# Ledger of designs, part 25: miniprotein binders against Pyridoxal reductase, chloroplastic (PLR1)

Target 1, 350 residues: Pyridoxal reductase, chloroplastic (PLR1), of Arabidopsis thaliana (Mouse-ear cress) (q56y42)
Amino acid sequence: CSNNTSNITTFKPLKLPLFWPWQKVKMGPLSVSPMGFGTWAWGNQLLWGYQTSMDDQLQQAFELALENGINLFDTADSYGTGRLNGQSERLLGKFIKESQGLKGKQNEVVVATKFAAYPWRLTSGQFVNACRASLDRLQIDQLGIGQLHWSTASYAPLQELVLWDGLVQMYEKGLVRAVGVSNYGPQQLVKIHDYLKTRGVPLCSAQVQFSLLSMGKEQLEIKSICDELGIRLISYSPLGLGMLTGKYSSSKLPTGPRSLLFRQILPGLEPLLLALSEIAKKRGKTMPQVAINWCICKGTVPIPGIKSVRHVEDNLGALGWKLTNDEQLQLEYAAKESPKSMIQNIFQTR
Below, E stands for the ipSAE of ESMFold2; O stands for the ipSAE of OpenDDE; V2 stands for 0.75 times the mean of E and O plus 0.25 times the DockQ between their complexes.

## First folded at step 18 (miniprotein)

Design t2 (from t1 with E85A R112L; at its last look DockQ between E and O 0.73; V2 from the best seeds 0.00; counts 0 for: pTM E .795 < .8, SAP 72.936 > 70)
Fold by OpenDDE base, look of step 18:
Structure t2 (fold): chain B 350 residues (1-350), chain A 113 residues (1-113)
Amino acid sequence: as target 1 above (350 residues)
Amino acid sequence: SDEERLREILREIEELARRLGAIRVEIRIESDDPRLLRFIAMLIKRMVEEIAKKYGVKVEVEIEERDGELRIRVEIEGDNPEALARALEMLLFRILYMAIELGADVEIRIELE
């Protein structure tokens, strides 16, 4: 009697997609997941506690995101400090290469990187070379979105035109599929849009701080302009560096530099944190999931940071459902009752 | 840990702000690119002016560049200890955040004098 040990192919339960293909967000010529992931924590020791021993965990987190249909990954050429400069792009490139080799899905990942407006990038050619250096670190031939990381209008207005021409040249050379900006205010956003339009280059995205902690008049005006101009708003810091997670309070500050900021803002966030907690409990969701879902409901693409599989799992739980209009209004009311908002980036223009 | 040190520093900042009416802090920023250090120094000067105005405090800043290190000494003075402490905390956070965003290493050496 030959015991045919039937290889029970463990059917990995078909994880239902967290979102349908028609729920993908248009971003110029690109189609992206309703949420992306930010990689600023990758190579950031001081603010985020990065260590190279975490790289395997970051890879697993990336793969889990990709498996769940996340295809937008945001990075920058300035991410990673000191000896770890460019580490975020290097890691992302490694993970894309290794994950694509496993799945044959070469064309699904949209890399959105940001090129720093460093003072020494004086020519359009030097700015194009920054794009090439990012492509080299990422080990890819073409970027999804090349982004100007900030405007120089406030301190070096003559440089800004050179950087805009650099974006045009990146697009014309096919180094990027689309162009975007970050930290542009309403007035500068219109100017760059018009400049790029005259050159046949569509501005596809504007990346700004947008969260329940960042709902000022300026953010609402940027959102309105983006909607009018057909620009997709990418929301960075949707969790306010972790303030909207419910993990921290005035009595329980985070470790590291974030404590300096949180000590000032947390005492005024009780109404917002309460509203987040109540809605989270009602929905059987986490506070981060509610805060991210709010950004999606507002028509932005949030890019929460990821450091672990657990962070990916928690953030993925922001998909497949929607806050009601009443729940959105409740959160927005509670946010207005909170006297302290998130600080703006120092490069944020008017 | 750098984290425990920062918590001690935050406690000491509040205590010193209450006692002295002035707080001194040294920050070190490291980069192999002197161009980056000079750019950071320029940005810090602007941030100091904004913080001084926002919190109604006097802020003096000395910035020295030496051997791939930017040493930033910050002195904050004012009549309201809480405003002093909050001004310093915000300035420190903004400097750190900016330097990290630009890809510089930051060592916080808070010498509280």
Scores: ipSAE 0.780, ipTM 0.885, lowest interface PAE 0.7, mean pLDDT 89
Fold by ESMFold2, look of step 18:
Structure t2 (fold): chain B 350 residues (1-350), chain A 113 residues (1-113)
Amino acid sequence: as target 1 above (350 residues)
Amino acid sequence: SDEERLREILREIEELARRLGAIRVEIRIESDDPRLLRFIAMLIKRMVEEIAKKYGVKVEVEIEERDGELRIRVEIEGDNPEALARALEMLLFRILYMAIELGADVEIRIELE
């Protein structure tokens, strides 16, 4: 032991955990940035107004995310409306291939995609072929995470068992580094975890709607199960499709189809939006940054969407700081005081 | 534009709910794959039942498939005009969200009796 009396007056700094992009977090065998980005808007003409003229802007936004240490990008084989089906995966693959920052390091990007539980995917081999089709659209040889997009338990329980075998085969064949699920409720999450564990395939992630607008009893139960079983929760729609940004109010609705939802939910959100605004002002942050930081503080990995360079710039400001426990409790109390919350995804099971 | 049509649909929903105590809507969903259309029809029937319970309204649904298109006729009725309008708006949004997640297109038209 050295002479410790020289250190008494200088006290070593108390280091609080911060959410820097280079301080990766574990997701099964993977190491991912504490926030990722979602690509649902890529090819989504109806809700997000996608046009191919936006591709250069989306590519610049992707490059900005990479330059700032983001390595997790989430997509799905169904993303893209109508004739643009699969466009999200094609764009992500193009941007990865063309990236100068990734030259020779493409495998450092963790691509998470989802395979729709379409009714014609009736064998494990067909589900594996869906994964191969995704790899082809992405122009990569291996996914970071292959996810079952939703459970079929409520309408086709025998189909679900073959889809679970498909996930096992994707892993065994080396097509994915890890497997996950999306839109699984508490009961089905435990069931698939046990199924995969018996077969030596760890369930690394569960992706559900999780935010200050979606933190009800069921969502908190899913989070608790994830914590107990070592599953990383990926939070989708962390901003409630934009309701938590402060951009909209009951008197200033979006011009597109989101207005159908916002008209019912926003009038009940004033306590939560005020709490977000107050904390944002106190911390010198924006309301989206506070809402996303909250998701990270809960131990989830949020995946806000990429729509523009400015959107990415703002969302990156959610990193590098941490809400205090009191600030987290203030937000959670205000959220519970809301008479309205986000609607549940039609695909989420029990 | 599509946004102008949506704004007009929202105004018509409000007016019909107040005047008639009932709303009839036709929704069209297109897909290159008829298996997807049948799957969507099943999901819409479940969604309608949930919304009828949540908003305390009566809902009748007829679904017809022709030429790569679902035609969904929905009638919502009840004593509370606000509940009628909110129920239909929620149903429309959930259908849009679900169809987009599945990669299908959707068009909404309001038909008067």
Scores: ipSAE 0.749, ipTM 0.861, lowest interface PAE 1.0, mean pLDDT 87
ESMFold2 (binder alone), look of step 18: mean pLDDT 75; pTM 0.697

Design t3 (from t1 with R109V R112L; at its last look DockQ between E and O 0.90; V2 from the best seeds 0.00; counts 0 for: pTM E .796 < .8, SAP 73.154 > 70)
Fold by ESMFold2, look of step 18:
Structure t3 (fold): chain B 350 residues (1-350), chain A 113 residues (1-113)
Amino acid sequence: as target 1 above (350 residues)
Amino acid sequence: SDEERLREILREIEELARRLGAIRVEIRIESDDPRLLRFIAMLIKRMVEEIAKKYGVKVEVEIEERDGELRIRVEIEGDNPEALERALEMLLFRILYMAIELGADVEIVIELE
């Protein structure tokens, strides 16, 4: 075969995007990708197997997400244990700063972080200072979304109003572009929405465990309230800590502490796992992609974790297509027919 | 390895639950911040109430705070060995999940009697 020496030696096919720009979703003043990524695994050795030797792969996974149009990344000031305290925020900040694709436009990433409702955060000024500490660890000037990590109503109801005032001050001082909450149940969600409204601060997001394993009456009520009030629901643990992946069975449990939970829940998921597998096969997708796509179809923004380049590449395949209404109903019916569901976060209120 | 130790502990828990109708374990949680340890201790007491109700077992917990450490002794009793095992496993997982989410170091030192 003869060689051509012209300026046109090869053609590269034009790459189609994983999702179109108009598929971004509104979150208050923000326009975010239909899926984001969570960083809980960053600094979490016991549950997620984090080792500092993984940081280069995590950075590569972060860059892969950016290259494919993802702009929402969720972290928290409590992520990272012991000497790794704050490690998740520090890594995210480092990756944003070092990204060649973001050079000169780091503010185009929507960083969502959460401020733990520790009982010693007793003044709104202390809560604002927690936000300033997060900005310092992240090495950015402004957060996309500042979130109260959980309600204190069940153990310190008087503290909660102080933390709500802290959110108001973060917003008024321009430290955050938007305000959100995490682990708020239906009753408490309405209360904070109404309070912030009287203070001229829109509640833009509510982050809860929401998945085919966490779609009970309370979670559906939260979703309904979000729809009514213009609050975007962010779905955490969309894969049920890995139970919806199809990788595990009663005879093949995950290594480490997740096995404690999987031993009780996984054997009761046969109808749901079968429905996921059948739809995945029919669509030429993976079970994780179907489970994440379902969250997107429900109008939520799922935030699966960043653990490796391979996992991010697979999760990106959840974009660019939609389950039909019949397929969604099939999955929901199978979930209701399964005798087991995911446990709720201990912090979720009524 | 830590994975092999956890697997061995789970097998031992199953055997003791069937033999004795009771399980006693100890967990250690470490933090340089004593305020975090006290908060975790309060949350564990609430978890115990939920676990006891959900699994129909009797759960007693004793929490000792020492310099930078919680020592958590859990006693679970009941007539159904499977319920004892599941209650303990769920309590352990929820403690680990919560403590890690709060930023505490967790060392699982499960001593069975």
Scores: ipSAE 0.781, ipTM 0.877, lowest interface PAE 0.9, mean pLDDT 87
Fold by OpenDDE base, look of step 18:
Structure t3 (fold): chain B 350 residues (1-350), chain A 113 residues (1-113)
Amino acid sequence: as target 1 above (350 residues)
Amino acid sequence: SDEERLREILREIEELARRLGAIRVEIRIESDDPRLLRFIAMLIKRMVEEIAKKYGVKVEVEIEERDGELRIRVEIEGDNPEALERALEMLLFRILYMAIELGADVEIVIELE
């Protein structure tokens, strides 16, 4: 009697997609998931506690995101500090290469990197070379979105035009599928849009701080301009560096440099945290999931940071449902009652 | 851990802000690119002016560049200890955040004088 050990192919339960293909967000020529992931934590020791021993965990987190249909990954050429400079792009490139080799899905990942407006990038050619250096670290031939990381208008206005021409040249050379900006205020956003339009280059995205902690007049004006101009708003820091997670309070500060900021902002944030907690409980969701879902409901693409599989799982739970208009208004009211907002980036222009 | 050190640092800042009406802090920023250090130094000067104005405090900053290190000594003076503490905390965080965003390593050395 030959015991045919039937190989029970463990059917991995078909995880239902968290969102449908028609729920993908248009970003210029690209179609992206309703949420992306930010990789600023990758190579950041001081703020985020990065260690190279975490790379396998980051890979698993990336793969889990990709398996759940996340295809937008945001990085920058300045991410990673000191000896770890460029580490975020290197890790992302490694993970894309290894994950694509496993799944045959070469063309699904949209890499959105940001090129620093460093003072020594004085020529359009030098800025194009920064794009090439990012492509080399990422081990890819073409970026999804090449982003200007900030405007130089406030301190070096003559450099800004050179950087804009650099974006044009990146697009014309096919080094990027689309161009975007970060930390542009309403006035500079219109100027760069008009400049790029005259060059036949569509501005596809504007990346700004946008969250329940960053709903100022300026953010609302940027959102309005983005909607008018057909620019997709990418929301960075949708969780306010972790303030909107409910993990921290005035009596329970985070470790590290974030404690300095949180100590100032957490006092008086109780109405917003309460509203997040109540809605989260009602929905059977976490506070981060509610805060991210709010960004999606506002028509932005949030890019929460990821450091672990658990962070990916929690953030993925922001998909497949929507806050009601009343729940959105409740959160926005509670956010307005909070006396302190998130600080703006030092490079944020008017 | 760097986290425990920063908590000690924060407690020491709190205690000093209450006692002295002035707080001195040294920050060290490291980069192999002296161009980056000079750019950071320029940005810090602007941040100091903004913080001084926002919190109604006097902020003095000494910045020295040496061997791939930027040493930043910050002195904050004012009549309101709470404003001093908040000004310093915000300035420190903004310097750290900016330097990290630019790809520099940051060490906080609090010399309590």
Scores: ipSAE 0.780, ipTM 0.889, lowest interface PAE 0.7, mean pLDDT 89
ESMFold2 (binder alone), look of step 18: mean pLDDT 75; pTM 0.692

Design t4 (from n2 with A10L E12A V24T V71R L73R T75E R109A R112V; at its last look DockQ between E and O 0.77; V2 from the best seeds 0.00; counts 0 for: SAP 79.142 > 70)
Fold by OpenDDE base, look of step 18:
Structure t4 (fold): chain B 350 residues (1-350), chain A 113 residues (1-113)
Amino acid sequence: as target 1 above (350 residues)
Amino acid sequence: SDEERLREILRAIEELARRLGAITVIIRIESDDPRLLRFIAMLIKRMVEEIAKKYGVKVEVEIEERDGELRIRVEIEGDNPEALERALEMLLFRILYMAIELGADVEIAIEVE
């Protein structure tokens, strides 16, 4: 009696895609998922509790994102502190290289890194060298998006032109597929756009803080300019460092340095947290999913931070549905009732 | 734990702010690049001025650079305990956030003098 052990090929149920290919967002020459992931937590001990023992968990989180069609990963050359400097790019590069799901598809991953406008980057060549150093840490030949991390206009306006020429040179050398900026205000965004346009370099993205906690006049003006100029707005901190998660309240502060900020902003945030909770409950979603979905509905590409598989799973639940206009207005109204907004980045220009 | 340290820090800030005294907070920022430390020091000075203006408090900052460490002594003075507390908390958070964003290690040691 020959026991034919039928190899039950466990058909992994074809997970329906969370979004369709036509729902990909154009970002210059690139096509990206409606949401990306930020990697600032990777190598950040003090704010995010990073430990090298988490690297396997971060890899699993990255792979899960890829399996669900996320192809935009944001990093920076300044991510990772002290001995962990550049750790985010190193980990991202390792994970891209080791990911079996990317075998033959590495070019589908859009790495968006940000180059710090450090005072010692005085020449365009030095700024191009920063791009090369990022490529080396990432173990890739070409970046998706090379981003200027902030403007120097407020303290070193002469350096800024050098950095802009550095972006041009990165693009012309093929080191980056597209160029972007971060922490640019509306006036400075127009200036760099016009400068890059005269050089035949399209500005593809502007990365700013944009969330239900950061939707002031300035953010709305940046969005309007981005829409006019064909620039894609990338929304960083879509969850307000975790304030929009519902995990924290005035009576339940986070541990660590975020408590300093949250203690100031959480008082009076109750209307917004309530609106998020009510909509989340009505939709069978989480508060983070609603807050991220709002950023998508506003026409931005949010880049929530990930540090675990659970964070990826939760954030992925922001896809495949949309808030109604009424639900968006309800959230925006509740956000306006909040007496305090999120702090702006120190480098955010006008 | 960093968590316990920060709770102690917050309690110390709250207690000092109630006394309307000078609050001395020492922030340690570490980097192997002295250029980064100097840049951070410049940014801190600007942040202090902005916070002092925003909260209506007097803020004095002494910054010492030694052996790849910035020691930042923050003295804050004002007539409103709540303004003092909020100004100091915001200053600490912004310094920390900025330094980390720039790739420096930060240890907040509050020595309450």
Scores: ipSAE 0.819, ipTM 0.907, lowest interface PAE 0.6, mean pLDDT 90
Fold by ESMFold2, look of step 18:
Structure t4 (fold): chain B 350 residues (1-350), chain A 113 residues (1-113)
Amino acid sequence: as target 1 above (350 residues)
Amino acid sequence: SDEERLREILRAIEELARRLGAITVIIRIESDDPRLLRFIAMLIKRMVEEIAKKYGVKVEVEIEERDGELRIRVEIEGDNPEALERALEMLLFRILYMAIELGADVEIAIEVE
């Protein structure tokens, strides 16, 4: 704020708040870095091309994030395709345990994981056991945040209260420091907030797809509810699975399964991609850095993925500066003028 | 190799949509847990109806479960080749994304009928 002073009548420069990693933000009872990292790619062979030969580079990327003050890492019990199911949690746990920089301070890392709302998780005890299995894979005694991965309202509405009670039990048993939800729409978010409030359990976070590609009326309604109720919004897919990187165009699509989606969405993003490029050039930043910084400017905590050291290095450049209000409005206008936007997650409810 | 298969699938979708106005795709989803396969089958039926309405195409889906595998036959047809192509590609992506989120393996093949 007032870190520059003078005894002369010179004009004081206005210094906007910055998003340095040491400027932690509140997430319920927790203090987290203004950006975290997601681990969806860890064990994801089909969409992200994971191979175990990448583990050493993933560990180096994890250490780079820690060295730069990142303390929030998001995973899930379902992450890992096929035989690698649970691999994301196993890798994160291994990296935390092996980290030289965390010796004696492992609890300073905020681990957020998610428990899949499978239809066969029918009792609160089964849901608590899913949390214990996650703790075993992670090799830690307590989570920072235990999250319900999605609502059952659209396919098993009677199951949902059982899972909410499971979150309460996880908290009461000391297995998690706080609870959160993922893929909850506005109506279900208010309902679980009210349920947990009467039971004294901190609903610290709501994790949804939120980005310059995912800022429609429903997403903005979720954001507004989070702001009003003191829930921190965690933004997943802040780069739209890579559509906001500037790496691809309608004539240069990704070679993997993302091309199925990119063919329909990317050609309609020209106004947004141009605005991102212009601001990135003006600020000496990359387009991913601008897109992630925008999420932070909106008061969310984005969790871009850890895929390589180079990607983490670039994403860290989203910290330490702030888009002006005019730049934020330019990006939002360009996003609204773009004829396409990201598709909604199939699991998100109303 | 998986990327090569996907490229072949995308080219076949584009060609068949333009030539025939109808495409059949076979999707195989594998899991050691038959409960997961049944859950996925239910979700796919809901997706199909949504996609058919959004793109103005006719979609028929037949789902069979056997020995740790769902075999999903998607038959799609329409008078607008571009809409048919986009609908099928969106459906495939949503199935792929959902199955991965649930921890299943997915294989995709194109058949001419």
Scores: ipSAE 0.769, ipTM 0.877, lowest interface PAE 0.9, mean pLDDT 87
ESMFold2 (binder alone), look of step 18: mean pLDDT 75; pTM 0.698

Design t5 (from t1 with R86M R112L; at its last look DockQ between E and O 0.89; V2 from the best seeds 0.00; counts 0 for: pTM E .779 < .8, SAP 74.341 > 70)
Fold by OpenDDE base, look of step 18:
Structure t5 (fold): chain B 350 residues (1-350), chain A 113 residues (1-113)
Amino acid sequence: as target 1 above (350 residues)
Amino acid sequence: SDEERLREILREIEELARRLGAIRVEIRIESDDPRLLRFIAMLIKRMVEEIAKKYGVKVEVEIEERDGELRIRVEIEGDNPEALEMALEMLLFRILYMAIELGADVEIRIELE
């Protein structure tokens, strides 16, 4: 009696894709998932409680994102503090390299890093060297999107042109597939777009704070300009550092430095949190999923931060459905009733 | 925990704002790059001016760079305790956020005088 132990190939249930290939978003030459993930929490101890013991958990979170068709990962060369400087890029590079799901598909991952406009980056060559240093930390030959992290126009306008020429040189050298900017206001966004266009370099993305807490006149104007110029808006802080999660209230502040900000903004945010909660309940979704889905419905690519598998799972639930126009208007109305908005980045230009 | 310490700090700020009409805070920012510390110091000066104007408070800032540390002493004065508290909290958060975004370590030492 030959016991044929039938190898029960455990069919991993084919998880239906959360979005279809035609729902991918164009960013210049790139095709990205409707949502990306931000990695600012990776190497950030003070704001995000990063510890090196979390690296395995971050890897699992990254792999889960990839398995669900997320291919946009945002980082920066300034991410990670002190001894952990560059840790976000190092971890992302490690995870890309070690990911079994990427075997033969590494080119499907779009790494979008941001190069700090540090005052000592005085030459285009020094700025190109910052791109090379990011490539080295990421252990990749080419970036998806090289981003200028902020404009120097408000304090060092002469440096800004050098940094723009640095972006041109990164593109011409093939170090980046596309170029983008972050923290550009409407006027500076037009200027850099026109400059890059004269050099034959398409500006593919503008990364700004965009959420139900940051949808002021300026953000709407940036969105309009992006739509006119064919620039994809990337929305950072889609959850307002966690304010839109429903985890916190005036009586239940977050731990650490975020409490300082939340104590000021949470009072009077009740209409928005209520609207998020009601829509979330109606849709069988979480408040974060609704807030992220709103950013997608507004035609942006949100990049929520991830620290765990649970955060990835929760954020992935923002895909595969859309808020109705009425639900969007309800959220936008409730957001306008809020007396306080999110603070802008110190580098945000006009 | 850093959390318990920050809650203590917030309570102390609230109490001092009510009692003294002024709050003094020391912040320490650490970086091995003195160029980064000088850049942070320049940004802090601008932030202080913006906060002072926004909240209608007087803000004085002393910034010392020593041995890879930036010591920032902030004094906020005003007639409205709530405005003082809000100004300080916002200034602290913005300094912290900016310094971290730039890749500096931040230690908050609030010496409340």
Scores: ipSAE 0.800, ipTM 0.901, lowest interface PAE 0.6, mean pLDDT 90
Fold by ESMFold2, look of step 18:
Order: structure tokens, then sequence, then C-alpha cells
Structure t5 (fold): chain B 350 residues (1-350), chain A 113 residues (1-113)
């Protein structure tokens, strides 16, 4: 591996992979790419400006990711606002079905979805039926990972046990290859792991907000528990909804609703953004690539969003290299010097 | 455009915070499922309490359900206009984020006295 390729203008014929097959990561019975992609923006009109006219570009972005060895795609049964409810799953299913690169091999894509802990999901059978509805929207027979979207322990502890049994049933019925959770804090993560283990169901993944803006004591404790118990941490919002891209500053805010959040957090991020910029320049990379690579270096699988072909092209550049330990420490110290961090999901437990 | 509407809302928030020491907003959340709206109402009450404590402001909330729509009237008061503005903006973002994650539609309006 050589970083000195700038003087060679005819390098296109080699087609080297972004990562080798042995660099895939284990997620229970699954072998996944070291980075996946999230589909929260698909059907999200208010935060991400989704319009159906974007579907062709989203499909092209999906194909680009697939062509470069990405096999993990994360969605949820709640993704899509209002009348677009479930649209994210429908689009992903459509793209998988229509893909030429997956001809006869659609089951090699690892689809991870999440089942919302809605208050009307009060029996394990109702939770299993939510999984069947997701499979129908996706037009596939089996999920890679079925995830409980959040814990109900803080407001409906009896419901949570029912939902845990629903995960057991999904696994036993063969509807999912693996089970996971999202937005679980350290205490509840240990509890569900033990519950599932006594029923012969391995907990394969825990998905939480994890990034240079979300690496406080609680997030690091979750990571430690995942390492000890053989659970793969999936990092959502690895770019802090765009705050880590270098596109924005306290004097250059986004034009949409993210400005409500960015106005309060960006003014304190100069040390971190400078460290990201310095390392990006040194390595010949972009700031998003450095931020995503950091998540990979921590042993997590980040899932940046798919919004355009150009952004997927950039995010793929996070693969195939590794921050040094000194560079990781520099970023982490700069993050600690920043007085603000990303807001926590309202559903994340202790 | 939605961008122009958001900028207008932000300017009105700043103006009301300076002039009155209080801001009143109406948030509308739509869903075909009234059970989702009731769940969101419960979550917003908890969120309002957390925001009031974090920013040191007084918050009053009234929540009404009307055929497929949740109408949330929030009044925020305080002596520090910057804290008042920040509290409301954070509350609005957290409500948008939560409602979108749950699959609901959101509309925001600023109310006068």
Amino acid sequence: as target 1 above (350 residues)
Amino acid sequence: SDEERLREILREIEELARRLGAIRVEIRIESDDPRLLRFIAMLIKRMVEEIAKKYGVKVEVEIEERDGELRIRVEIEGDNPEALEMALEMLLFRILYMAIELGADVEIRIELE
C-alpha cells in the first residue's frame, strides 16, 4: 500500500477493491462490510428534503455502494413521514429487486431494519407481525438483522418483555438471521443480552449514536459492553447530521431545520473541526472520510446516510486506510475540548 | 419556500423574546393513527420538562387532539432572551426529530398574544 500515486495519470485499469473480503466484520452469523449505509433520508421530507424526483439518484447511489462491496443497509418500519410511512423500506426493497449486480443473489445484501416500540404493540405476536409487514414492504423473505428500535423500560417495562419475546419468536420462526437493539444504554443492554441468551438467541448488534460528537462516558461504556459480550456496535449519525463535514460553521449554517440544532452546537466545535481538517489535509482525505474512519478504527460499523451519488462516492473514501493511534488520540482530545456534544436520542436508556 | 418559512419563524422568535420575554407557538403534528398522536403527546410533556430545567425557563404546554392532528400550544417565559430563544429552538428541533423518527408530519406556527 503506497500513498504516493499523485503523479500517475493512467491508473484506471487496475480496479483494486476498496477493501479485501477478509476485512469484513462479524455481526453474529453475518459477514458485513466495514461500513454500511443508512436510509433515514428516504421519505424524510422535513429534515432531509426528500422528493420522489430523487429516487433515480438514490438508486444510483445504492448501486454505487453495492458495486464497491457494501452489503449492509439500515432502515426502519417508521421511516417516511405521514403518507410516506414505510417508504424507506419500500425504496430499499425496490432497489434490491431491480439491481443487476444482485441478479440471483439478493439474499447477499444484509438488510437491517428496526421495529418501532409503538404503544399498540402489546403482544409478541403483534411484534412478529410488524416484522412480517417489513418483509412485505421490502419484498424479501428474511431480514439480515431485526432490531428493536428503542427500549420501553423507562415508561412501559411490561411491554418491553413482550417485545423481547417478539424478537425471540422472529428468530425462532426464521424471519431474521440475527437480532439487535437500538438506543439501549449500558444497563438495559446487559439485561436483554442475558434474556436472549437464556432462550438460545444471540444478540448480534447494538445501534447507538456514536461519533466524535457522541463519545461520552455512556457511549464508551456501551462500546465496552459490546466488546465483552460479542455484540457489534453500529454507529448512527457518524457525521453528526452533517456538523462534522466542514461544510458549516457558526457563521455558515444549513438552510433547513438542522439550523435549530447547529446554532447551539457548532460555535463550540472549532477545536474538533480544526483537528479533522488538519488530519484530512495531512492524509489527502476529506473531513467526512476522517470522521467515518475514526468510527471504523473504534471497531464500530458506521452507517452514514445515502442522499446523493456524490456523497456516497466521498463516504466510500473512508475505506481502505486507517488513522494512526496518535491521530485518533488527537481527534478524541479535540472532541473533549469542545464544550458541546450531539443531543441524545430521547429513547436511549441507562 | 420551506427555507423562507423557517427563517421567518426564527426572526419572529428573536423579536418576541426581546419584546415580551415570552414566546407562544403552536405545533401541529399529523398522523393517520390517533394512537401515535397520543404517544407523541406524552413524550412532548416529558421533553418540555427537560428543556425548561436545562435552560432555566418557565414552560406551559396545552395539548389537544383533533381528527388526525395534534395541536400543541407551548408558552415559554424567562428573563434571559438568549436562553428563551435557545430553549424554544431546541424544543422545536427535538419535536421535529422525534416526530419524523416515529413517522408523523410536523407543522410549526408562531402565535401572537
Scores: ipSAE 0.761, ipTM 0.867, lowest interface PAE 0.8, mean pLDDT 87
ESMFold2 (binder alone), look of step 18: mean pLDDT 75; pTM 0.695

